# VHH binders against F-box protein At1g48060: the designs that were tried, part 4

Target 1, 365 residues: F-box protein At1g48060, of Arabidopsis thaliana (Mouse-ear cress) (q9lnf6)
Amino acid sequence: MKPQEEEEKNENMARKRSKSSSSLSIPLDIATDIFLRLPAKSVVRFSCVAKHWSSITTAPYFTNSFETRPNLLFFFKEADRFFVVTVPKPNRRPNESVSHTSSQILDSYQTPYPKHSCFTIKTESVHGLICFQRGTKPIVWNPTMRKFKPLRKPDKSWESLTVFLGYDPLERTHKVVAMPCDKASDECRILTLGSADQESWRTVKTNYKHHPSRGNRKNNYGPCRCINGVLYYLAEIDRHRLIGKFAFLGHSNVKNSLPMWVLEGEKKGEWSTYNFLPLSHYDRRLEFHFKLIGITNDGELIYVPNTVFKTFEVIYIDPIRKTFSLVKYEGVADKGFRQRNGLGEDKPLRGIQYSPNHVETLLSL

## First folded at step 1 (VHH)

Design b12 (framework vhh_gefurulimab)
Fold by ESMFold2-Fast, scan of step 1:
Structure b12 (fold): chain B 365 residues (1-365), chain A 122 residues (1-122)
Amino acid sequence: as target 1 above (365 residues)
Amino acid sequence: EVQLVESGGGLVKPGGSLRLSCAASGRTFSSYAAAWFRQAPGKEREFVSAISWSGSTTYADSVKGRFTISRDNAKNSLYLQMNSLRAEDTAVYYCAARDLYYTLSPSEYDYWGQGTLVTVSS
């Protein structure tokens, strides 16, 4: 037996379905505002559902406004696949060690380069992009969008070069800087990333002929930093002078403390050195199991394990405030992680490269 | 530079036991993966056992259940406890180390000891 009210309910549902079958039109400005408040993965997912939403997520206004909180990115290759892991720096009290259930973004895709090619990251993450080079050709990588963009050669006559990536906060554009490293030179090539029509190399001269210096690969320092629109890099003149120096941290040359070089007084170009306590001050085991890979934008030193096997732990040290924190990222490198990603359980993760201060960007390459 | 020196080899009867030691000098051993390989007369070097810096172990099928690999980072040393020894265990035993991870291939190890002879005979 069907009651009369049930028939009325069915009619109302059919009427609602008939009205709902008309396509929903959301104004582009409202859709843009909603998309700016979503995580990058959600934005990518929604843009795949409706063609017109893709036009929002690729627009310069949207891409210039979209940026996540800085995270630690690391990546590695296994069996011709590329694995990209992003882990947050959790909020914690000074000197607090914390176990963090990671909100990590794990991404896996086919490697764009042969397994036997020398794929080495040259720069750290700068506003969501990473720049490296293959021979004399710079390549810009967007880990969030899974896109690689080879750029034209900066100079046809340069047999060897080094590349730096910077960001212009006023124009909200990335700049790629190339310098020769086989000879002393005062010439640089600079390219502004943008539409294909805007991408061209221009020449800038430095006040001295010099050689750019290589970064410390063992500690993943990189050869440069971009701070508030200023690029700092190690350079050499006549093998007796160093210019353009940024924070440098070493272990092997200091007995009881580690030196840190800091730029003081931009108008004067003044440098100072601060010493901080070695890792063995906190726990003698740490010196043998962790290596320095970089510094956060807020000035904390980042140490990662020499070997990532069943656990992934990161040490953050503020050398000025003298604070120490050990963060364990649960769900990274453990049995569940390995099983979900088709990785073997009996081997450490190999050839891991790290990039601190990574933010997600939807910038089209 | 890391130097490795093996000791503890000798003559033992079938069914007997030996404990091999490997002393590391130079840099701290606890940051390295380490392994034992052996080479019988007229044969190639074969994998015996390995241990990661974190203490994870693996064994060749021929020694599993009879041999135990261990490390003492405070003493900068690697050990191989060999029980229920057989004539086919007769070989020169080598200690090996590398910076990244353990492997089963001898060609992928950077640091090697000079070897210690183990003879199993009645």
Scores: ipSAE 0.000, ipTM 0.115, lowest interface PAE 19.0, mean pLDDT 67

Design b13 (framework vhh_gefurulimab)
Fold by ESMFold2-Fast, scan of step 1:
Structure b13 (fold): chain B 365 residues (1-365), chain A 122 residues (1-122)
Amino acid sequence: as target 1 above (365 residues)
Amino acid sequence: EVQLVESGGGLVKPGGSLRLSCAASGFTFSNYAAAWFRQAPGKEREFVSAITSGGSTTYADSVKGRFTISRDNAKNSLYLQMNSLRAEDTAVYYCAAKGFYTLYSESSYDYWGQGTLVTVSS
């Protein structure tokens, strides 16, 4: 009845369908979507348990797409060791004006710190990576994967330089940007992270000669922000002009207020000021014990202790909603933390650096 | 309870007009910047327009001259007047409030509505 080729075709389709219908496994696209929503530690654990889960979590699509909710990252050097801690930001109910709560840490580890290494200047955390300078050579750091990657010198003729880290969402690559800071320049060096073929410095000209700013070091504010593939940073052009859309914090001589400047509009150079309540509004002693370290991506101000001794408390303020949250992070700086980490109990933890908007990434360096 | 409720979406022919409204409750709307974002089928959410608490406005290049954002603090309401609508304007439109850190980043907004669908027919 039926031609031989047509009969073979129908038999092959029936076999393929029968084989497919016998599968009890979650489809790869669904499993990938689930894993993209898990914490990095859970993803790493699953990769160690099942071979086919490892094929998902090591695939370039997955590693390029995996990012967690932003958290507060901090780190410090003590003796010959480097200590790293990640803590979650609090979930506030919209109608709560004041909260005091405790929270657990997300991750904590330590590594040896080489005697000749210097992590004096760092970028913000950008899609899970942070960049340091070591002399004239940048070092890229993945806190989640616990890996450092030294880069080549951007330009040996520059007497001093500053480094920015950005992320290109279209190419899904990190870019390291280096610029001289000894004089105004219209030249920068850019390096794309990823493959060895792409990890070479290239020269790019800017539209204007400018001198990049290093920001306010006392507040760990930082000089730049990367948003949707655009690098925004403070620079001095024609008497202190800002490049791009950037918000920064200031001081006020007006009682009971601190101004914040937000750039309104790209080409008009218009500024709006937003006044918010000082820490003394909540408790008069807080101004002596806490310092501002930055702003979350959600627009909250983050304050940390001037010294961290036996407790670690962080203040989160939404200046628009006028809400205040004081979070005590359990197991940080206390006796148990110090004993687990081989730290002395008689000295404050000092020299702590903070990244207020850190996400976890599984990108290999 | 903080809430943003959009209304005014619907089906419209090319060249037509729609006015979207967003009613805010549970917070002092007048102290916040507010914005409209949109998401077309199969695409990522994009910025449309924002207005600061002081009334300064900004627009995406694709909508300049056609869309007008406005607010009425006495009514706790945000509006988007959409004129000369094109097929490319078809999207779910979202109201967002805060816009404190950066006006163009969706992660800078605390409060979001559920969205209202705008379909521009061919």
Scores: ipSAE 0.000, ipTM 0.106, lowest interface PAE 20.2, mean pLDDT 69

Design c01 (framework vhh_7zox_3)
Fold by ESMFold2-Fast, scan of step 1:
Structure c01 (fold): chain B 365 residues (1-365), chain A 119 residues (1-119)
Amino acid sequence: as target 1 above (365 residues)
Amino acid sequence: DVQLVESGGGLVQPGGSLRLSCVASGFTFSDYAMGWVRQAPGKGLEWVSDISSGGSTGYADSVKGRFAISRDNAKNTLYLQMNRLKPEDTAVYYCARDLWYGEDYFDYAGQGTQVTVSS
């Protein structure tokens, strides 16, 4: 077909625009070192300034080398906007309570899912990505890049399913695992996240028919964890036998201890039970005002307020060393925070979802 | 304001083809999954096909191998290529935003375009 004259003019304008060069002339090695030391948002912002910067930040070496320390991420929805906050776990001495200022990252953007609260069912943050589901369709979210990637339905016949997100450290790829949750099954579907042409669901058979936990709607953390490429989750087999290799945290609902089950040894399905001190050991009022949301990668329990109004405080407990630390995050939820973000001052923040161990990633979805 | 405008429907004989188009405005088209649902006379809504923001597609078993969904993000347009049409494909076809396979949900739909397959 002969090209249209208007198309030729548009291409000439695009070419002229692409010839625009940055006035920045920092050597590549120095620029790479600078970007590896910047927060992810700064890297994204600067990569939009110059084509030269974008070539650095999209290179496999850079994306593989770019890592942040794990933070606590929380998000909430207000008036069809997403508000995403990350707060660090500050370095502190055992039993030291501190006020933390700075390092909070607030992001706000239009949600692509305004009518539905699909976010009540989600995985933990796994190498910077969070997976949740809408009905039977998984959605992968990159909070750093503000991108959502809906995936195809794993199986036509599954009317209810559980989704897990894992990371393969050898292949440096994320994998999404889906299983039916309303019946015992020996089938799962696995999808390796990558380009659209590479993404397809494949079937894997498990050695046992089992029923994965349906607790995702109550557990903000989720009933699973990925450690060194191994996915750990709570499941029930036909004899009501627990299967898995993760520490499972019970709710603080019975007397004076929080039970945790840890599977010890690879070839025996034997669990060790650890009884940890409840919040009431430190202050009897805390258990009425705080809830458990998960555990850090270094083994500390994370408690957050039941209600976030004018202050935001997080309790970190090392259950083995029996240490307690209360961290107050200044500039979160207060009057200044609300005014800067167009939020009302008269009501608690609603529908907050938490993800421990979040790292920022520049991976494209 | 969100707007979806369908076109391309009409009368066609069995075995024929039609191409439906849907022009979107009032939102960032590239950020949303899009799809097609249909309603035959006297029946409820039926999911036909969807396409994610990343280009992954899904199809109802009744249309697999005959229909192809595609999108042009530069033109804010969704397409449905319909081949080897059957009388049972007769329906009003609606363009829908945020349509998911196996769900009764979408957050916006157009006014629809009529497809009639008859001799």
Scores: ipSAE 0.000, ipTM 0.134, lowest interface PAE 17.9, mean pLDDT 69

Design c02 (framework vhh_7zox_3)
Fold by ESMFold2-Fast, scan of step 1:
Structure c02 (fold): chain B 365 residues (1-365), chain A 121 residues (1-121)
Amino acid sequence: as target 1 above (365 residues)
Amino acid sequence: DVQLVESGGGLVQPGGSLRLSCVASGFTFSSYEMGWVRQAPGKGLEWVSDIYSGGSTGYADSVKGRFAISRDNAKNTLYLQMNRLKPEDTAVYYCAKEYDFLTGYSEFDYAGQGTQVTVSS
């Protein structure tokens, strides 16, 4: 993580922790200040009460100022229903190198599975939005606002492509980037999501012909990172050079360690490696029951169960400090969860997708 | 009711060829991405190949240059042409609708019953 990004995160967290309470009959500027300090659910609820309040919460200055701390988001399909769950990540440093805690769910909802949609290919969560891909058509999703926005095809001649989602901190807009993935190309298509701009695809040339590498299919790490408006991903070109910076987990050629690869200089192509202890160091059974899905913004590895049946436990490991935290999330996958959601009690949950660094956003799609 | 019915497997000698077929019903075949995954004895599922609705294809490194995926939308049929077969290709081959290539997960309820391919001399 960059030092500037860490400081910006800390300032946003402090601002979100500030509390103010007052009558809603007060002036709009004070109401705006109050709303910026409320949880997203409360803001959405109040926005539904009166038009003058919704004018505050939909304004670009408000939506650009409102983001929550990162949480773990996961979702899955069962029959024709789409289930979405948000749970908090541990907020405090563990008192010991090994800790076991329980935590409550933050949000849970279900909707009908969107027609003509395929949610098997997705980007990482970027400033509160996730982009899915249906063939060659991107679909942007806001889990907080419970809205989907299908986009036009980036290029009518491309039969196969990959999609990346980025955020431009200067313009405070999301950008969707599409590239062909079946052959090397020096062109990409970019679309800016924004209320001030028309949503149309534009062409950007790259200095090299390349195509993005597919992500590791064994884990949900994802093929791309977005940091301060720059997309970092692995790609091949004629010289086998890497484009961008990317930290990823590689295959281990050492029996009891998992290597992590970090690119230290984009122009130089320099890589460093870091080996850390496997799950079996903490409990030998864990490596057969948990899988790695990604890394938090704080540098913690996130492991989830291979099978989610009656309980939902998540393991967070700091590979540098060698700390282990197992969090049981109450009200997830248990009998009450299944009864509230019309799910069978005798089958594991299937096809769960995860977003380890999700923030809430009130951006209109 | 989504149904996928695989066929074309069998016993073949190393260096031989087989053509697998998958007949789909219960959905608009031409609108969906299709793929092949396989499971060797005692191993997990391995993605083999995919084909998008527009015809663009992808292949696992282990089969690249030897296998060819294709589709006939008029017949709701997916094919896998397998050439220069190796003993390591021995597996049950499954036809999959909308396979998840990022996580390696296949929606098993959209996979058919499979067709056994055995490569031995």
Scores: ipSAE 0.000, ipTM 0.154, lowest interface PAE 16.2, mean pLDDT 68

Design c03 (framework vhh_7zox_3)
Fold by ESMFold2-Fast, scan of step 1:
Structure c03 (fold): chain B 365 residues (1-365), chain A 120 residues (1-120)
Amino acid sequence: as target 1 above (365 residues)
Amino acid sequence: DVQLVESGGGLVQPGGSLRLSCVASGFTFDDYAMGWVRQAPGKGLEWVSDITSGGYTGYADSVKGRFAISRDNAKNTLYLQMNRLKPEDTAVYYCARGEYWDLSYGMDVAGQGTQVTVSS
């Protein structure tokens, strides 16, 4: 069975199940569990393909392999300077908490975009790239190359939009997807990076008029994820919360349509198979001090502090294996860190944005 | 008015070492990938090594483990440390500003070159 035929089968099953939906809002932990469930078979199947992404490049003399392990990237802006930090997920035993002293990559450079708003709305890191939006104009960022590429507006008439970033493993390209978010719509704009017409947006229609949720918002799990050429995102239709599915693998230019499928609300039987536990199970105090920011590619939930002052700690939870790990990153946010980087010592770091699963890429923008 | 000026070449015996330097001017050095290409007598250009603005490096198989590329962004200078030199490393070495991932894919500006001769 080809991946496209398998995805179409899964879509049909989800559509049939949507008739039994209770139309309830999906809790953050349930949404996480659903995302882990949806790609299970496909993730395992295409993990081997993703491991060889270094061979995707067309550069004739490039012989280096960029098979780096995904890191947690975070960044923040102080005045007109951009500070970018990456920290690795250290090897550890289940339920082992560790203090990590690593060679942390810190970049500090002038932002090409001094306006505040463009850095608060961003996609997850997808094969080494992150996409911001400045109003209705997407901006693609390569942290490794220190390059920003502003794209043209997807649509002149849209007053506000949501941007998603995905990777098509068959075409070996990044795709930027834009949808209006000020009204329910069945229209999308898609742009392929690195194409001859990379500045040109294509119009594709979804089979439902819907209102996509914006991705990474304050203190909440981002409702979107790209896995093996399929973008999963939270959306609303007829006042019901659903998971939207945009399949790059199954995208047909001939049909000019994006298949949409609806997951029913909270299900006890599905929930119980993944054994997700709240932070309060480990320590009730943690839920007041940490927030969920995403999921690693190997299925661990990532929690970061609500406030970063003089210490930086990250919690990794494997919901399937029921393991908890607290990692303290030495030399991050402390007095020495601040002095070396020309930062003030009397205030928390502000406006911190996080990107799990960041890998390094030399992809030209 | 982009300029690249290479130095550090010379005559060295097999097994010896040399350090090449390239001073860049006329552009924002920090924003570009930089690298080294070489041309042996009677041969075409061969990519040797490159380094991104973030410090990530690439090497040709023929020099891997022997050469090390580095950059000093405060001095707008690119370096190539060449160890365990072989007669086959004899070439004119050129500094280049990268246009894409490496110099073999695209090359915006090349310097005037510095001669390296490995012979007894």
Scores: ipSAE 0.000, ipTM 0.097, lowest interface PAE 23.9, mean pLDDT 66

Design c04 (framework vhh_7zox_3)
Fold by ESMFold2-Fast, scan of step 1:
Structure c04 (fold): chain B 365 residues (1-365), chain A 119 residues (1-119)
Amino acid sequence: as target 1 above (365 residues)
Amino acid sequence: DVQLVESGGGLVQPGGSLRLSCVASGFTVSDYYMGWVRQAPGKGLEWVSDINSGGSTGYADSVKGRFAISRDNAKNTLYLQMNRLKPEDTAVYYCATDFYEGSWTFDYAGQGTQVTVSS
């Protein structure tokens, strides 16, 4: 049996027993310690058993203390179902290629969005949340809680836009940033999650008129990520391509403008490392077989296959130390994986979206 | 959203020709490094051909002199003209891009297009 099925059976037994008045005898502090040691799915299920248990999992101490190791998450849709897979980055020596046999979590559930639309993510998983874009409408997703929160359109007049997800470590809040992408602008829209007063789009000006870059092989292969409240992304000013740096720390405490930093050229000291070696340095063909999806918290670049048929391999590169590692994930995308999940065997997995550094979160949307 | 839709595959006899098309939406093909990759039954992915934003082309040794990559910027479409086809060319063919609108990711087309070369 799968560990998730064993946990569900144990949780059902606990629910059955806890419906009798004599079965809920665990002290609150002991229950809290137990919950902090459980997988997030188990915590969620146990919290549904009794009001006392749900008070533990919603308490600030618990939510602030709940931590999981970051994993690579990917998901795809088949018909009306989401399939969500997480795999760990295994410990290994530099330049060591390995096989990993314990893929961690496959989750499968009905999508609330069965219509024809590609869910595109531009920013990595940020403190357990992922932001999709469906046309001009952002949707924030908590994979752990299986909850989706569609947001209002950032701007009624913007016909083309991109959205990024960030985390403000000072306010301990997630922020969604929307920018027009078809023309240069110094306006963006920002929305703070979790606060009813702040869950409306507000206008913030950048110090430069710009738009997210159209990209090509001459550009960096994907510097779009959020680090310590600073969003890094490819941008364009008057046809010049550059890496944009957009800080939104303490947005509620700043004036009606946020600094945007522009990085141009390779001779700018500490930021020259943004010009990473392309995969073609190792093998020209790898650029057509693998794509860059992000950077680990340890500073390794993550490359995943462009096509996932019956094998799943991930490349990790340290751009500073110039180390290359290939990890093969056994039991992902193979015949057994497909049969267990009711997937066809003769076609590649399609529309896969990837998110590095994914951690589980109990944050309510 | 980026979408790539491949078409033009089918059953063809050895020595025959096919032209594959890749219709792009959500981005402009002339701004990107574009290419074709293929996957034969029971084998890994193989790079076939590419074209950069400046129009320079590259080809795998197995297809040099037989295949030609091109694009029509007005139709936002990438093509692969395949001549003198061999049974070894049997594969699902996908078009690929470098990346999309400054995102760290790039897309393959939907389902690819099947090419079968047999008598």
Scores: ipSAE 0.000, ipTM 0.148, lowest interface PAE 18.9, mean pLDDT 67

Design c05 (framework vhh_7zox_3)
Fold by ESMFold2-Fast, scan of step 1:
Structure c05 (fold): chain B 365 residues (1-365), chain A 120 residues (1-120)
Amino acid sequence: as target 1 above (365 residues)
Amino acid sequence: DVQLVESGGGLVQPGGSLRLSCVASGFTFSEYWMGWVRQAPGKGLEWVSDISSGGETGYADSVKGRFAISRDNAKNTLYLQMNRLKPEDTAVYYCAREVSYDLGTYFDYAGQGTQVTVSS
């Protein structure tokens, strides 16, 4: 048996057992109301300990009613333990810097995932799920549910590939798109998460032979983002820098197209209106201590520290309104945090990965 | 630590020329897109020009045909040759490193800027 097929079967069995439980001592409507008032971590913990309650947390009403706000999620591995931390973007006045005291570690557990080798492709959180890969095998992760779903290889002949996670708003499903990156190709592989757990990757042709662009040698793949069922990513054809656009259609058997656009003077001229100010405009020291990791859904740039030692600060900049905010998250990375989590006090946190715009989801993988 | 140091700004009369330089350190310069952005007095930041790791260039319509961006990867240096300068080109010019093009150009590091003033 192939290891990836065995892993998929084990996860499917666990999900089926959770969905099949229905015996409860408290009426479902009352129990559902109670669970909707609990933090996501508490809901997950109760579902694991009391198997008979799992029918509530998997019900569509409950999952659709569970309200979350986009947060910054970061994660790292120390020794044999995985740490996941979620911090909110607090409300503040323009140009106000604040300390936030309600920050919390989301989870801490042992896992074979992730390791540094799993993050050769960087992707954002997409409707509560994060996709990464181990070699040529994509892995979908639900941080809220503590579930990892390894997927089958998209293509046996591809020596290397890049993977993108998107959301189809018509089908209300996540889709994984894989493309080769070692040579120009007009083929993509697509897999829809959900009802077809054993569904094979389907092939979709693009209008042009191309390959995804790398950002730099430390980041092997260029940036991407999914907005309203459209995936945008950097690609190359010959000497031209292009933006790839992949539309998620509401039916898996409909032909998808990937129109390519040449970056031209007019499009580059539009970039001049972004009104980005360098960090040194706000404080000279910041440009040496912070790095850009992305943009929030409401249009703010997110900067995080190059090194996380005993404090954790995040900078949010609105480039249009030209506002700057530095948020210090109390209880993150400090001595109390490190002591409670068995971390060393005399070294920076290592191998931190960031996912902006993360929302919690109770969706079963 | 990433550092970008601009030089070459100054006072010039309309129709004159200036050459800006930017010395980069703390990263593998040859692997990054680099650009120039400017801020005129009382106005927002405006993209001027960029250059790929492979040497492909882009220019804002306001400077096209007058400015030329170039790079010397052996010296970790970015250049902007500015010809036929106009009073409207008066601004602080910043050297910047480009990281990604997701929904636009992200500049994760910029220098302190160099002042260019075009007046009689």
Scores: ipSAE 0.000, ipTM 0.135, lowest interface PAE 18.8, mean pLDDT 66

Design c06 (framework vhh_7zox_3)
Fold by ESMFold2-Fast, scan of step 1:
Structure c06 (fold): chain B 365 residues (1-365), chain A 121 residues (1-121)
Amino acid sequence: as target 1 above (365 residues)
Amino acid sequence: DVQLVESGGGLVQPGGSLRLSCVASGFTFSDYSMGWVRQAPGKGLEWVSDITEGGSTGYADSVKGRFAISRDNAKNTLYLQMNRLKPEDTAVYYCAKDTVEFYSGDYFDYAGQGTQVTVSS
């Protein structure tokens, strides 16, 4: 199944849902303000009512401004089906553990690339979009709109590359960045999403020849994040490790610390270190059963289970204020969840990918 | 119920060798990546090595060239061959089931009871 064919089907269904008349009596600027405050499903539904309402929700200003509160998104593939689950971070008191009721999966549909496991190699969620890599071709995914957009190869001569996704807050556009990873290079390719004129790869030179760090697993991808329009990643120069502006969260071999390394500048000695209490400070057993997947934009560390079998719990830690919260998501991964979604009950969910800072976006791909 | 049972630890002199084993039960062993993590006295957990369901291996920089991970899917058993052992390899070694890798790092679940390795002259 091709992503473009699926998009055409979805657009035809939306047109069939359009009403012939509208009760709109509100100025468009006020309607725009209202729509920016609604959940994505409500905006999609109401945009089907009248042509002038859909002109608001498809306009670049609106799509560039519409984002929901960040949620934890996770997804996995079972056979040829794709499962996407979004859970909120519930409002709670400091150090309060809570149960949150979630009784359904957000989306379940046929994978557009059933013969390939391109979904196991992805970027972080950046302003509502995630980028996969199929060989040397990037594929941009919008989970909210259920749309995939394959991009052209960044460079015909590159046999191996890594892809990053960033957001430019000044231009209010997503940018896809590609770099070769089998050889040190000073060349990057950048593509701006959203306009035909800008959806061509352009060359940008870096100050140093480098390539992204592969880490211990021989992956061509190092850890990376995009924060306020700046892409941070690990790289190597002449076997010396260079870390571009990068916040690295990791386990320490020191019993009482979880170090975070922040590069304050590109000069040697411009690093800050932050030490946080380890998960064992709260409960020794948690170190074996939970893994750190990232940090929220408001500074909380997010830990998820190593394995999701019959229960789904998430740990949120504010390392500065030293608050611990365990959230139990009821109705996720349990027997009822599995039966409703046609999943087996005999084994854990496999190949789960997580995005802690996912927001909904209506951006057309 | 997922169970992992480690064995093969003991006391060895620097430069010596040990072979660790882990017998798994309660899940389809061949469907999952498996690994070894260790905890030295007074320190946190350190990832040592892993092997995917397809047989691809990874190693921590501290053990590269000295340790070899392998699996026998017919016996539901994971192995770690440890050569040229150093005093800093002294730790409790845990067998771990890991179903998610890549972007999440080398985090494991369902660690067993562990097996003690002591390297001392």
Scores: ipSAE 0.000, ipTM 0.143, lowest interface PAE 16.5, mean pLDDT 67

